# Ledger of designs, part 104: VH-VL binders against q9umr5

Target 1, 268 residues: q9umr5
Amino acid sequence: SYKPVIVVHGLFDSSYSFRHLLEYINETHPGTVVTVLDLFDGRESLRPLWEQVQGFREAVVPIMAKAPQGVHLICYSQGGLVCRALLSVMDDHNVDSFISLSSPQMGQYGDTDYLKWLFPTSMRSNLYRICYSPWGQEFSICNYWHDPHHDDLYLNASSFLALINGERDHPNATVWRKNFLRVGHLVLIGGPDDGVITPWQSSFFGFYDANETVLEMEEQLVYLRDSFGLKTLLARGAIVRCPMAGISHTAWHSNRTLYETCIEPWLS
Below, E stands for the ipSAE of ESMFold2; O stands for the ipSAE of OpenDDE; V2 stands for 0.75 times the mean of E and O plus 0.25 times the DockQ between their complexes.

## First folded at step 3 (VH-VL)

Design qa9 (framework fv_nofazinlimab)
Fold by ESMFold2-Fast, scan of step 3:
Structure qa9 (fold): chain C 268 residues (1-268), chain A 123 residues (1-123), chain B 112 residues (1-112)
Amino acid sequence: as target 1 above (268 residues)
Amino acid sequence: QVQLVQSGAEVKKPGSSVKVSCKASGGTFSNYAISWVRQAPGQGLEYLGYIIPIYGIANYNEKFKGRVTITADKSTSTAYMELSSLRSEDTAVYYCARGSKYFDWTPYYMDVWGQGTMVTVSS
Amino acid sequence: DVVMTQSPLSLPVTLGQPASISCRSSQSLVHSDGNTYLYWFQQRPGQSPRRLIYKVSNRDSGVPDRFSGSGSGTDFTLKISRVEAEDVGVYYCMQGTYWPPTFGQGTKLEIK
């Protein structure tokens, strides 16, 4: 029947947010086993991303082991970065579709309520002082802070995103690339009305240059160098881009049209 | 430089459907969003929805969701707007308009407009 | 939906005199990317709308210098420094910051 679906939530989130997504899957693919992981909920979503990756890894291993035909991942917001790392660190994952729902794949650079809750007086222009410190890197949100005006600091201080993107060297880079390339489909979803993910094109591996002009995936060094396999996946026909306007950040998992257009076709 | 040319006027009965075409010429079609906007006689502008042809992705104003379908044929550089279950209130001029490239902006940019297609719904 | 309110709805002007149209939004139009997606369109009788201004103050190619846009947040203005006969028509503001895009009700510019 249908492959099992594993759902990974985002910042300050929990499994409850996916009630509508589960209803949609049940309607279109009845009998699908959907597991929404109840790890790092609420405030615990602020724990360092590598810590979250280890916890989620322990939870997904038995699910993957029971499904030799493969599984699908649906990973929302920050959860998409967790799933990126899972696909790299797991030597034996059997993920068919990795569906990334509005995740800041190239990082975040914007004044949003998420950051202001933690750092109320900070502006995006000065948050680099906090995030690129050892203390700041103990917070998940700083693990993917990507200031285009302080790229040298990002490359040296990012303990997570710069490493999984292959922007900074790591002893495991070759193995991480090999593991990531086993994915069947990389389904990228996001849009201009998200209101949180900034630039929204980060969900499609686009990002700001030093002048804050957004350059798309094919113009990024990580793509051009094929650092973790994006160029190889695109050439293989394995990258699906599904940009949709009209969806706010908290609505990606509860919009029926979005589900039918961008998610449903990839749930075999 | 792109031009948008729309199909001719339609007269339809209540309960029927109408499909209006919008053909792009003079520039690349696929990477730009195409929006649809309508204007009832003597009234203002109302947004229906858009399509991003390169990916075949469309989204609709909630007011029209379930009745409107926007599609594109990249081989003919043509976008289509189909509106079903027509009512007299759907009598309007329907416009297509070009948005920006999808990675540069939002799809609502609308810098180039078609000439409009009058759709009249009468008994 | 974001409500766009234009004032005045009817604007009779003397040829060669300036004209000013106000547009107010029900909430701030500043996008998370820092841009403000406020547009101005002109519709001459029997014609399709033509975009004059994008992102508050940028003129489209071919739009005369006499047209200018300004504003921020929720309050925007379109100005015509010297009204010409060909400027007769209905002017609409539009927001593109929030889904769905919404238009003002229109301002009819007429020569006195």
Scores: ipSAE 0.222, ipTM 0.722, lowest interface PAE 5.4, mean pLDDT 90

Design qb10 (framework fv_nofazinlimab; at its last look DockQ between E and O 0.26; V2 from the best seeds 0.00; counts 0 for: pae E 10.7 > 2)
Fold by OpenDDE, look of step 4:
Structure qb10 (fold): chain C 268 residues (1-268), chain A 122 residues (1-122), chain B 112 residues (1-112)
Amino acid sequence: as target 1 above (268 residues)
Amino acid sequence: QVQLVQSGAEVKKPGSSVKVSCKASGGTFSNYAISWVRQAPGQGLEYLGYIIPIYGTANYNEKFKGRVTITADKSTSTAYMELSSLRSEDTAVYYCARGSTYWERPYYFDYWGQGTMVTVSS
Amino acid sequence: DVVMTQSPLSLPVTLGQPASISCRSSQSLVHSDGNTYLYWFQQRPGQSPRRLIYKVSNRDSGVPDRFSGSGSGTDFTLKISRVEAEDVGVYYCMQGTYWPPTFGQGTKLEIK
């Protein structure tokens, strides 16, 4: 039998968005128990990511307990960060494949419709003033805002991304790394036509330097220092990169070609 | 010098399939996307799809409704394009072209193959 | 799909004279990353297409400086300052901003 699949949605999203994905899984892996977690839907997805991590943890623990052979995680957009944090804080998770579906794993630094909705009068270049404040960090978007021009503020004020990345020292860094390394495979999916994740390479742990040149995962300090296990995962062949052009952000979970190429192989 | 060498001309019946190969030499293969473009006689250019060999990821023009399959063999530096359920309208010269790495666009097309004529006739 | 419209479709030119080809897209070709992925290709009779220009105005290596690309948004132009006999062929614009890439109809350049 196939391992259960747990799906975590993104910002301003719900389980309904994954109806095509469910169909694809049912067709190609009949009998698979797929659970799309309807937590923090819609505007509730703006709640602090640590709160979301706790909520999703409560939901996945029973599922994992009933699946001693392991489970797969499909985590979309913001959900990918939630899942990474989840795997970092859980010392007993049994995740085989962690599929990060177009997630801003190294953070976000770009003007998007989501940002305009939340901060209609703010531009990318000025959002640090809000996001790196105490009240700004009460919003999920700010929890992974990564301003390359204000690195000190990011490192000191980011209450989520900087911590799960191990970029800021904290007492749980070693344990979180150990926990995260329990994952069987980390499948990174994204592409240049996403239009939302900025830069799109963030889905592959690439990100801007101080000159807004995008550097790849292997050039990032978090990799070089193996702060949360990326270097270790890569070394043991546990990281899978699946880039695809021609996919918009809202189509990653509904594109058949993408599913067959980047998702399906890791659901066995 | 980067070169793309394609397989020879094909003559096919309607309803059958054709598989065209594109062998790359003179440079790295796995990291660069290979795209396929066709040109009907006396007509313009039409994009079919691409593959990134190192990752095995491919995407297709939806116009072909799942009839096209693009694959790659890294060990031989060869990309393949298979088109099924052939119709007379599929008669064209099929080109492979090199794109950029996955870090950029797969359809930059800085190098082209010599083309493969595929004729579909009853 | 994005429609690329070239004009003219036929371009008779006297040797040594300049030539200009227009390409219009059905929507702006400015990508969210800030780049404009507009390309120009040359296809000589009996040959494969050859890229001349990438991203609106960048010439490929080996392309003579008499070729130049310009434009922005939805309107683009390929110019040949002094047409030579070897320039005979069909020229295509292509957008790579939106999936799938699409080509113009082609402009056939001939010598008068």
Scores: ipSAE 0.899, ipTM 0.940, lowest interface PAE 0.5, mean pLDDT 95
Fold by ESMFold2, look of step 4:
Structure qb10 (fold): chain C 268 residues (1-268), chain A 122 residues (1-122), chain B 112 residues (1-112)
Amino acid sequence: as target 1 above (268 residues)
Amino acid sequence: QVQLVQSGAEVKKPGSSVKVSCKASGGTFSNYAISWVRQAPGQGLEYLGYIIPIYGTANYNEKFKGRVTITADKSTSTAYMELSSLRSEDTAVYYCARGSTYWERPYYFDYWGQGTMVTVSS
Amino acid sequence: DVVMTQSPLSLPVTLGQPASISCRSSQSLVHSDGNTYLYWFQQRPGQSPRRLIYKVSNRDSGVPDRFSGSGSGTDFTLKISRVEAEDVGVYYCMQGTYWPPTFGQGTKLEIK
């Protein structure tokens, strides 16, 4: 039998968005218990990410308790950051595969239609003025906004991403790293045609330097310092990178070939 | 200087396959996207797909999925494009082109190979 | 797929005169990173394509300054201020914002 699967959705999203993914799992892994967490949907996905982490934590505890042999996480877009934080704060999680589906793991630095809807006069070059303020940090988008030209403000103002990356000193850093390293596999999925995640390599822990040149995961300070366990996971053979072209941001969970290539092998 | 050198012209029968090589020199190979583009006689340019050798996976234009296979051999700094079930419409010059690395967008097409004529004759 | 439409398809020009080629896309080419991934290529007779312009208006190294690119959103233009004999060939626009990359039909520049 197959381990239960927990699905965590993204920004302005709901459980219905995953109907095709659920069908693929049912066809290839019949009998798998799949729970799509119906929390913080729609506008509630703009709530601070730590509030979302707390709510999702409460929802996953009973599911994990009923599955002592382990569970899998499939976490889409913003949901992948929620899931990474869950793996850090839960000292008793039993996650085997953490499948990060086009998630801005190293942050976001790009204009999007929903960002313009939320902040209509903003551009990526000036959004740091909003996001790196106490008011801005009350919005989930700003919790992972990562302006490569204002790194000092990011490091001081980020209430979420700088903490879970171990980029700012805090008393739980060692415990969070230990907890995250309990995961069996980290499966990173994304691609150059996503159109929303900017840079798209953020889904693979790549990100811009100050010149907007993308540095890969192995060139990032958080990897080199092993601040939350990426270097250890890679050395252990636990990181899987599965890039796919031709998939837009809203289509990652409704592409059968992507599922078969990048997701299915990890649903033991 | 980056250079892309392709294999020689080929004549093929309908229903067969062809494999074109593209050898890169003048830099590291593994991080550079290699794209394939074709041009039928008197026609414009048509994109087939790319590979980023360090990831080892290739990505294909949907029009050619199922018939095209793109691979890379890091030890020889060579990319390959194989097109199967050849038809007369596949008669074209096939180009490889270098894109940006996997850390940037793969579609810059900074450098082009000399082209390989593939003729599919009845 | 994003459709790229060039105009004109054939462009006879007298030596020393300006030339202008239009390229339109079926949707905006502005990426979430703020860049517009619109490119111009030149293919001289018997040669491989050569990139002239990247990201709308940036001239590649070794491209004469008589070539310039402009435009935004869905409308783009390549201009040659004074056509020379070596400019004969076919010019293609290409978008790289959306998968898959797509090319215009080409504009054949001829000396009349």
Scores: ipSAE 0.005, ipTM 0.539, lowest interface PAE 10.7, mean pLDDT 88
Fold by ESMFold2-Fast, scan of step 3:
Structure qb10 (fold): chain C 268 residues (1-268), chain A 122 residues (1-122), chain B 112 residues (1-112)
Amino acid sequence: as target 1 above (268 residues)
Amino acid sequence: QVQLVQSGAEVKKPGSSVKVSCKASGGTFSNYAISWVRQAPGQGLEYLGYIIPIYGTANYNEKFKGRVTITADKSTSTAYMELSSLRSEDTAVYYCARGSTYWERPYYFDYWGQGTMVTVSS
Amino acid sequence: DVVMTQSPLSLPVTLGQPASISCRSSQSLVHSDGNTYLYWFQQRPGQSPRRLIYKVSNRDSGVPDRFSGSGSGTDFTLKISRVEAEDVGVYYCMQGTYWPPTFGQGTKLEIK
C-alpha cells in the first residue's frame, strides 16, 4: 500500500485547484489516501505564516499518527514555506518525501499581478517599505519578501523566512534543524517559466545577491553554515532537484509531464 | 571550443519515425539545456522542446506533445530528438541548439548544430 | 502563444547604407525578474542561425558593433549602421519570456 499524501495549497488558492493532481495520483498509485487541507483558503491565505503553520500542524498530527510507516507532503507555492516550518517545529513528524512545488524557499523579489492586486502602486523596488514594517509582517506575502537591496532590513524585520532559514539566530534553531533533518527526501521543483516566483531559482534555494546576480544553493550562507541541514541533506543524497521549463505558476499541479517526471517517482 | 554535431539527412515515409542525434563537445554537456528547433523549406523557425541532461527533465511544445521525445546520453554527450507519426508537413531542417546552463533559461540558443534535413515523402 | 511580427519581410538595401528591422510582440516581454528576453538571430544562406543580440541590446562576442538592438515592452528594433555584403541573409527576432519561445517570420536582407 502507498503512504498517505498531504497537500498544502498556496496564496489565494484552495483544495479545488488540485483535482488533476489527485487524478494523476489515483492513476499511478491507486488506493493512496490523499488529503488536501482546506485551511486558510482564498483571502485567509494572507494571514501570517506562523498562524498558518499552527493551523496546519493541528490538521496533520492525526494524519501522521494514523500512518506509522510515514507520509508524503506535496506543498505548492507559499504552502512550501508552511511545510518547511512544519518539518522544523514538529519534533515527531514522519514525513518521507517533502515535495516542494514551485515554492519561494529563499524568498520573493518580483513584479507580479498578485502584488499589484494587493498593493496597486507597489513595485518590487519599493515594497520593502510596507513589508518590513510591523503591519506588513501581519501578511503572509511579506513574511517571505526578500529584497536583496535591503538585506539588513529583511534580516531584522522578517518574522518568518529569515528565522526558518537560519539567516537570523533563534533559540530553537538547533531543535528545528534536528527535526528538519528527519525528512527522507527534499524534492525541489520549479522552473524559469513560472512567471510569479522571482527569482524562480528561489524554489531551489538560489537567490539574488546585491547586484541581482542569482547564486545557487551551494553559494548561500545558509547552505555553507548548514543552518537548518541543507548541506547535510545534500551529502546524504536526500535532495532531489527537478527543474522544468514550460510550466506557468498555476500549472504545476495540473501538468502530466511534470507529475510523471518530478512527483510520481517520490510517492511510495 | 563548443561544437554541436548532428547526424546525417534522413528520408522517411509517412507514418514512420525519425531519430536525430546531436553530439556536444567543448563544454560540460550535462549542465546545459539542449533544445530542438525546426525550419520547413522557405519557412521560419519553430520550437519543439528541450532536455536538461543532468536532471533528465524534458518538456515539449504542446503542438508536438505526444509525437516528440527528447532524450540524452550523458556518457557520450549526445542528445536525441525522436519524432513519430511523420507527415509531409514535418519535412524540415531540424536543429539542436544549446541553451544556458540548467540554472538559467533553456531558450538562450548561443550555439547551434549544423542542421539535419528530414524529408517525409510518399 | 506569443505572436512575433516583423517588418519589413523583404529589405533590399544598398551597400554602405543603414538598415532597420522592426519586431512587435503580442504582449509585453518584460519578465517578473525585470529582464526582457528578446533575441535577434542572423541566418546566412545555407547556414544555421547565429545569435547576434540577447536581452534586447546586448551584443554577442564576435558580432560587429555596426549591429545594435533597442526597444522595450512590445516594440523592438535591430539596426545595422552600415550594411556590408556579408550581412545578406534572413534576420529573426525571438521571445523567450513565455513558453514556448516564438520567432518572427524573418526579414530577408538583400543587396540592391
Scores: ipSAE 0.620, ipTM 0.848, lowest interface PAE 2.0, mean pLDDT 91
ESMFold2 (binder alone), look of step 4: mean pLDDT 90; pTM 0.922

Design qb11 (framework fv_nofazinlimab)
Fold by ESMFold2-Fast, scan of step 3:
Structure qb11 (fold): chain C 268 residues (1-268), chain A 123 residues (1-123), chain B 112 residues (1-112)
Amino acid sequence: as target 1 above (268 residues)
Amino acid sequence: QVQLVQSGAEVKKPGSSVKVSCKASGGTFSNYAISWVRQAPGQGLEYLGYIIPIYGTANYNEKFKGRVTITADKSTSTAYMELSSLRSEDTAVYYCARHGEYFSKGPLYFDYWGQGTMVTVSS
Amino acid sequence: DVVMTQSPLSLPVTLGQPASISCRSSQSLVHSDGNTYLYWFQQRPGQSPRRLIYKVSNRDSGVPDRFSGSGSGTDFTLKISRVEAEDVGVYYCMQGTYWPPTFGQGTKLEIK
């Protein structure tokens, strides 16, 4: 009766992190088939995002095939970018609700603990030297590193985010846009107290300009050009924005109030 | 509950190497980083490096790079610190210490410490 | 490396009286995430260090409320409102904002 739910985790994460989320879903929608994908766990979450997209694609195909009424995606942090790409590269997806939990949809520009564990002596102002190299692009976090002071390097070197956002041309852009637009609802969740996703508005397609002033989604060139369908989705009434204060990055999938307010309504 | 237990005292000759162990119990070894800190007799504390056991990621204070190696054995919940090319100035108590939950709480250093291992370098 | 400077280095105190230790960093310890990663540790004679305070002013579980931390930017203070005999030892401040973590030189608290 309820559509199946597929969960995609984030950087340095695993299926165990979602135990509370599964409890909440079972309480409010008993009988829902929830599959938390155990691909690219822990250290493997550092693999290039296009490699992760291919692996997750292979895992979701049989789940979608068994659910002609549709499926829901819940994608956390980095996992939200994997899901963005899945919706674009799959010409046969039947996703109803795509629920993005605090994912850096326009990229990341901040000195977070995760980044410092990988590059302990690097500062955000200098990370572009590592990330925009061919070697750096072999790491998932560099695939969505978006330095607003070196936007030309980001546009030329990003092997993933600049392409999926339509910021750099790609032969498949038209097909990717058509595929993405088949999604029923794009549910964006995030908040100012996340502490990791920088700027936090990246979860809502906002981002820094060259002066580090945040411009919201509707002021972004990708929105204005409708590069992958955001403007069309918003006009269709298919974008849901659900910001919530007081939630840290590792708590989005384990906060009951967040679940009841932002996730539960979209799990038909 | 949480305990870090280190190996016993060592006496070493100049030019040799020493390997100190730190066994973690009472918690999930994979959820925490283990750091190493030393203290020469009558002196202050000096940071050597850390390891994140689940990823195999280790990093070292530049002062010790090339001489220190930190490893972990997840099956025994044990971290190791090996220091090579020993000199008399390496005589110190070596501590392992837990670094909070590295993926959830920020850099919350040293919530629990081992008892220390005295390493004496003399000929 | 960030240099951490403590004063005084020697602190003789009469039982029941207050004690105060200063710690200064060579640069601001405010992290880009808005937190200040300054810690205070106590080392009793013959024992391992024990963390008293994390992020400037937060007291660890089991640490008596007579211990308090304060400060901002580059200037930090550890205060003991009423010194007890068990407080004898060396106190260290530490910064975790910049790699590598660095410690102050230590303040030895002794009962007069």
Scores: ipSAE 0.000, ipTM 0.406, lowest interface PAE 14.7, mean pLDDT 87

Design qb12 (framework fv_nofazinlimab)
Fold by ESMFold2-Fast, scan of step 3:
Structure qb12 (fold): chain C 268 residues (1-268), chain A 123 residues (1-123), chain B 112 residues (1-112)
Amino acid sequence: as target 1 above (268 residues)
Amino acid sequence: QVQLVQSGAEVKKPGSSVKVSCKASGGTFSNYAISWVRQAPGQGLEYLGYIIPIYGTANYNEKFKGRVTITADKSTSTAYMELSSLRSEDTAVYYCARVDRYFTGSEYYFDLWGQGTMVTVSS
Amino acid sequence: DVVMTQSPLSLPVTLGQPASISCRSSQSLVHSDGNTYLYWFQQRPGQSPRRLIYKVSNRDSGVPDRFSGSGSGTDFTLKISRVEAEDVGVYYCMQGTYWPPTFGQGTKLEIK
């Protein structure tokens, strides 16, 4: 009776991380068919995001085909960006709720231990030298690296985020916007205590200006220009914003209160 | 079984350099970082640095920066540790050891070690 | 660098009796992800080190259950519930929370 749920994991993550989320869904919506996609796990999550989008697309097609009433997506961290692109490239998706769990929708500009082994001498202030090279763009994390002090380099070099956000022109932009607008609800979840997503408001389409002052979604050019449909979705009442304090990055998929408040209401 | 196999003992003069090899098997080279750790006779363990073979990226303990270079040859699944400007206090057994989940903040250090290579620095 | 201090440095024990080794770190080893990356290694005479314990208390495959790790923050313990002859060797704690990884000075376990 409930629509199927498809789960897409994040950077250096796997399907195992969602065992608590599956318990919560089973308790509140018994009988829901939940598919946690076991692709691009661990180290493979560093592969270019367009490669990941293609792989996840192949996996979701048969699931969507078997569910003419629609499906829901729950996409965690980096997985939220995969789902953003997936909804844009699929001209026949039937997604009702797209639930984005602490995903850097406007990009990332913050130091994390996750980068120390690959780029051990880099701080957030100099990672642009690596990420905005052709070599750097072969790594998923660089596909959404958004240095607010080098916005010209981000716009020119980003092979993924700048394109799906419509910040740089692309021949398919009009079709991508049309496809994305088919979504029933865009549910954005995140919070100030995440500790990884920087700025945390990136999960709500806010981001740093050149002075590292956060500008919220409605002040972003991508919103004002309606580049991929955010302004249209907001006008339709289709954007849900659910911020919650006290939740660290690895706990979004295992916090019962978060689930009941921000996720459960959107799983018809 | 999965192994890390190191090159044989070396005797070097002060001021020279030494290059020790570590051949990996069982998917180690594609899935793990390879670290180098040394142990002077009768003393404790000291970390030198690591390489991630699939990316070719290496990093070093500050104490050894400028003297140590760690490289990898993917075609032979072999990592190398080269230490230059050798001194008598560099006399030690040098070990390679693997690291799982090396870029997740959940590193699982050293579940597998090489047999060690004795490097003696004498005049 | 994080300093790891072990005590005792010399540990003579009678066969079948329990043994305990302490390890203290100069700062908390709790990572921002909530995990504690504290390891215990055994080095038998003439052999490479062998990992016994990872993340404070998790025993590696093939390690006898007489070995147990415990602790939190800056204070950690390795316990052997009943010492066997094969347990002779040097035991090292190691932290992996902060770069570079650092080891304790080692505890030599001897049968008396």
Scores: ipSAE 0.007, ipTM 0.507, lowest interface PAE 9.6, mean pLDDT 90

Design qb13 (framework fv_nofazinlimab)
Fold by ESMFold2-Fast, scan of step 3:
Structure qb13 (fold): chain C 268 residues (1-268), chain A 123 residues (1-123), chain B 112 residues (1-112)
Amino acid sequence: as target 1 above (268 residues)
Amino acid sequence: QVQLVQSGAEVKKPGSSVKVSCKASGGTFSNYAISWVRQAPGQGLEYLGYIIPIYGTANYNEKFKGRVTITADKSTSTAYMELSSLRSEDTAVYYCARESRLFDYTPYGMDVWGQGTMVTVSS
Amino acid sequence: DVVMTQSPLSLPVTLGQPASISCRSSQSLVHSDGNTYLYWFQQRPGQSPRRLIYKVSNRDSGVPDRFSGSGSGTDFTLKISRVEAEDVGVYYCMQGTYWPPTFGQGTKLEIK
């Protein structure tokens, strides 16, 4: 009787990372059909996010069709952005709980090993020169690079995040908002000890201003303008915020206390 | 500083496959995108695709998707372009080229070129 | 795909005289970041292409200042102020604003 769960992994990740999550779900909700999608694994996770959205869309359609009562999404890190776009582009999704595990929902502005490997001579302060070029937008990590010191370039060059957040106009914005608003619950999870997602409050739609002071979701223009439905969802009681300290980026899917507190209650 | 050296000329029959190599020396291999461009005799330049060796990430021009595969071996600092189901129209010089990862980044703007590999498709 | 059209396709020029090559794109090459990703390449007989100009007007290191690029939107020009014997070859424009990158047909510069 439990709704099926679809899991979408993150950057340089694969289905193997979720073995503990699957065990927790089996213990608390026995009989749940859990599908961890093995698409864009490892290095393929660098492909443009719109390409990943198309591939994951094709994979989730038959799962959703077989579950008329609805499905749940658990989307980790970069996978949370893929799921954001899926909910917007699918006119017929039946997602109840969208559980976002430490995903950079307002973008990323911090040095990580992933960025250092791809752009070894760049600092976070200069990465905008690469990421906001047409070449840079061919990489998933640049699709959500959000330099708070060059917000004008982010708004103009981001081929993905600025569009799905409604920060820049798009012909499909009204339809995307309507589709996204069909979600039952938006469960946001993250924390200060993540060590990768910068600022960590990006997982809760908070982000840096030009002075690198974090402004929370309710202070963001995207929220105030209700660009894709955050204000409407919050008013409906559909947004759940579940911050937890002491959890590193690679541990969100393997911490039992996190699962019991933030994920388990939303798996009907 | 960095030099790209390609494998020698190939003569292939229609329907076969060809694999051209591109060896980098004198600098960082893994961190730079390596593009492949071809030039038919007496004609212009045509872009096939690229690879970023550190991640194994490749992307292809739609015209060649399904027939072209670009790979890299980081241990030998060598990129490869394999083209299958060869036709006479695939007769061309095939170039590998690399982009600079300086702060003033230039998307697809190839800075360093290999010497080219002539691939002739004839029956 | 963006179509790049060059003119003339054949350019005979006298040593020491100026030469000018035109390149037109089917779409504006201005990227949303404000940059225009238009490149010029030189291919000498029997050699690989060499990049001369990036982002419309910037000369690559080692490129003589007799080469200059200009233009905006859809119309671009490569100028050689005083043609020298070593300038013989084919010149290509290329756009990098849209995937896939595309080249013009090439302009063959010859000494008269």
Scores: ipSAE 0.000, ipTM 0.431, lowest interface PAE 14.4, mean pLDDT 88

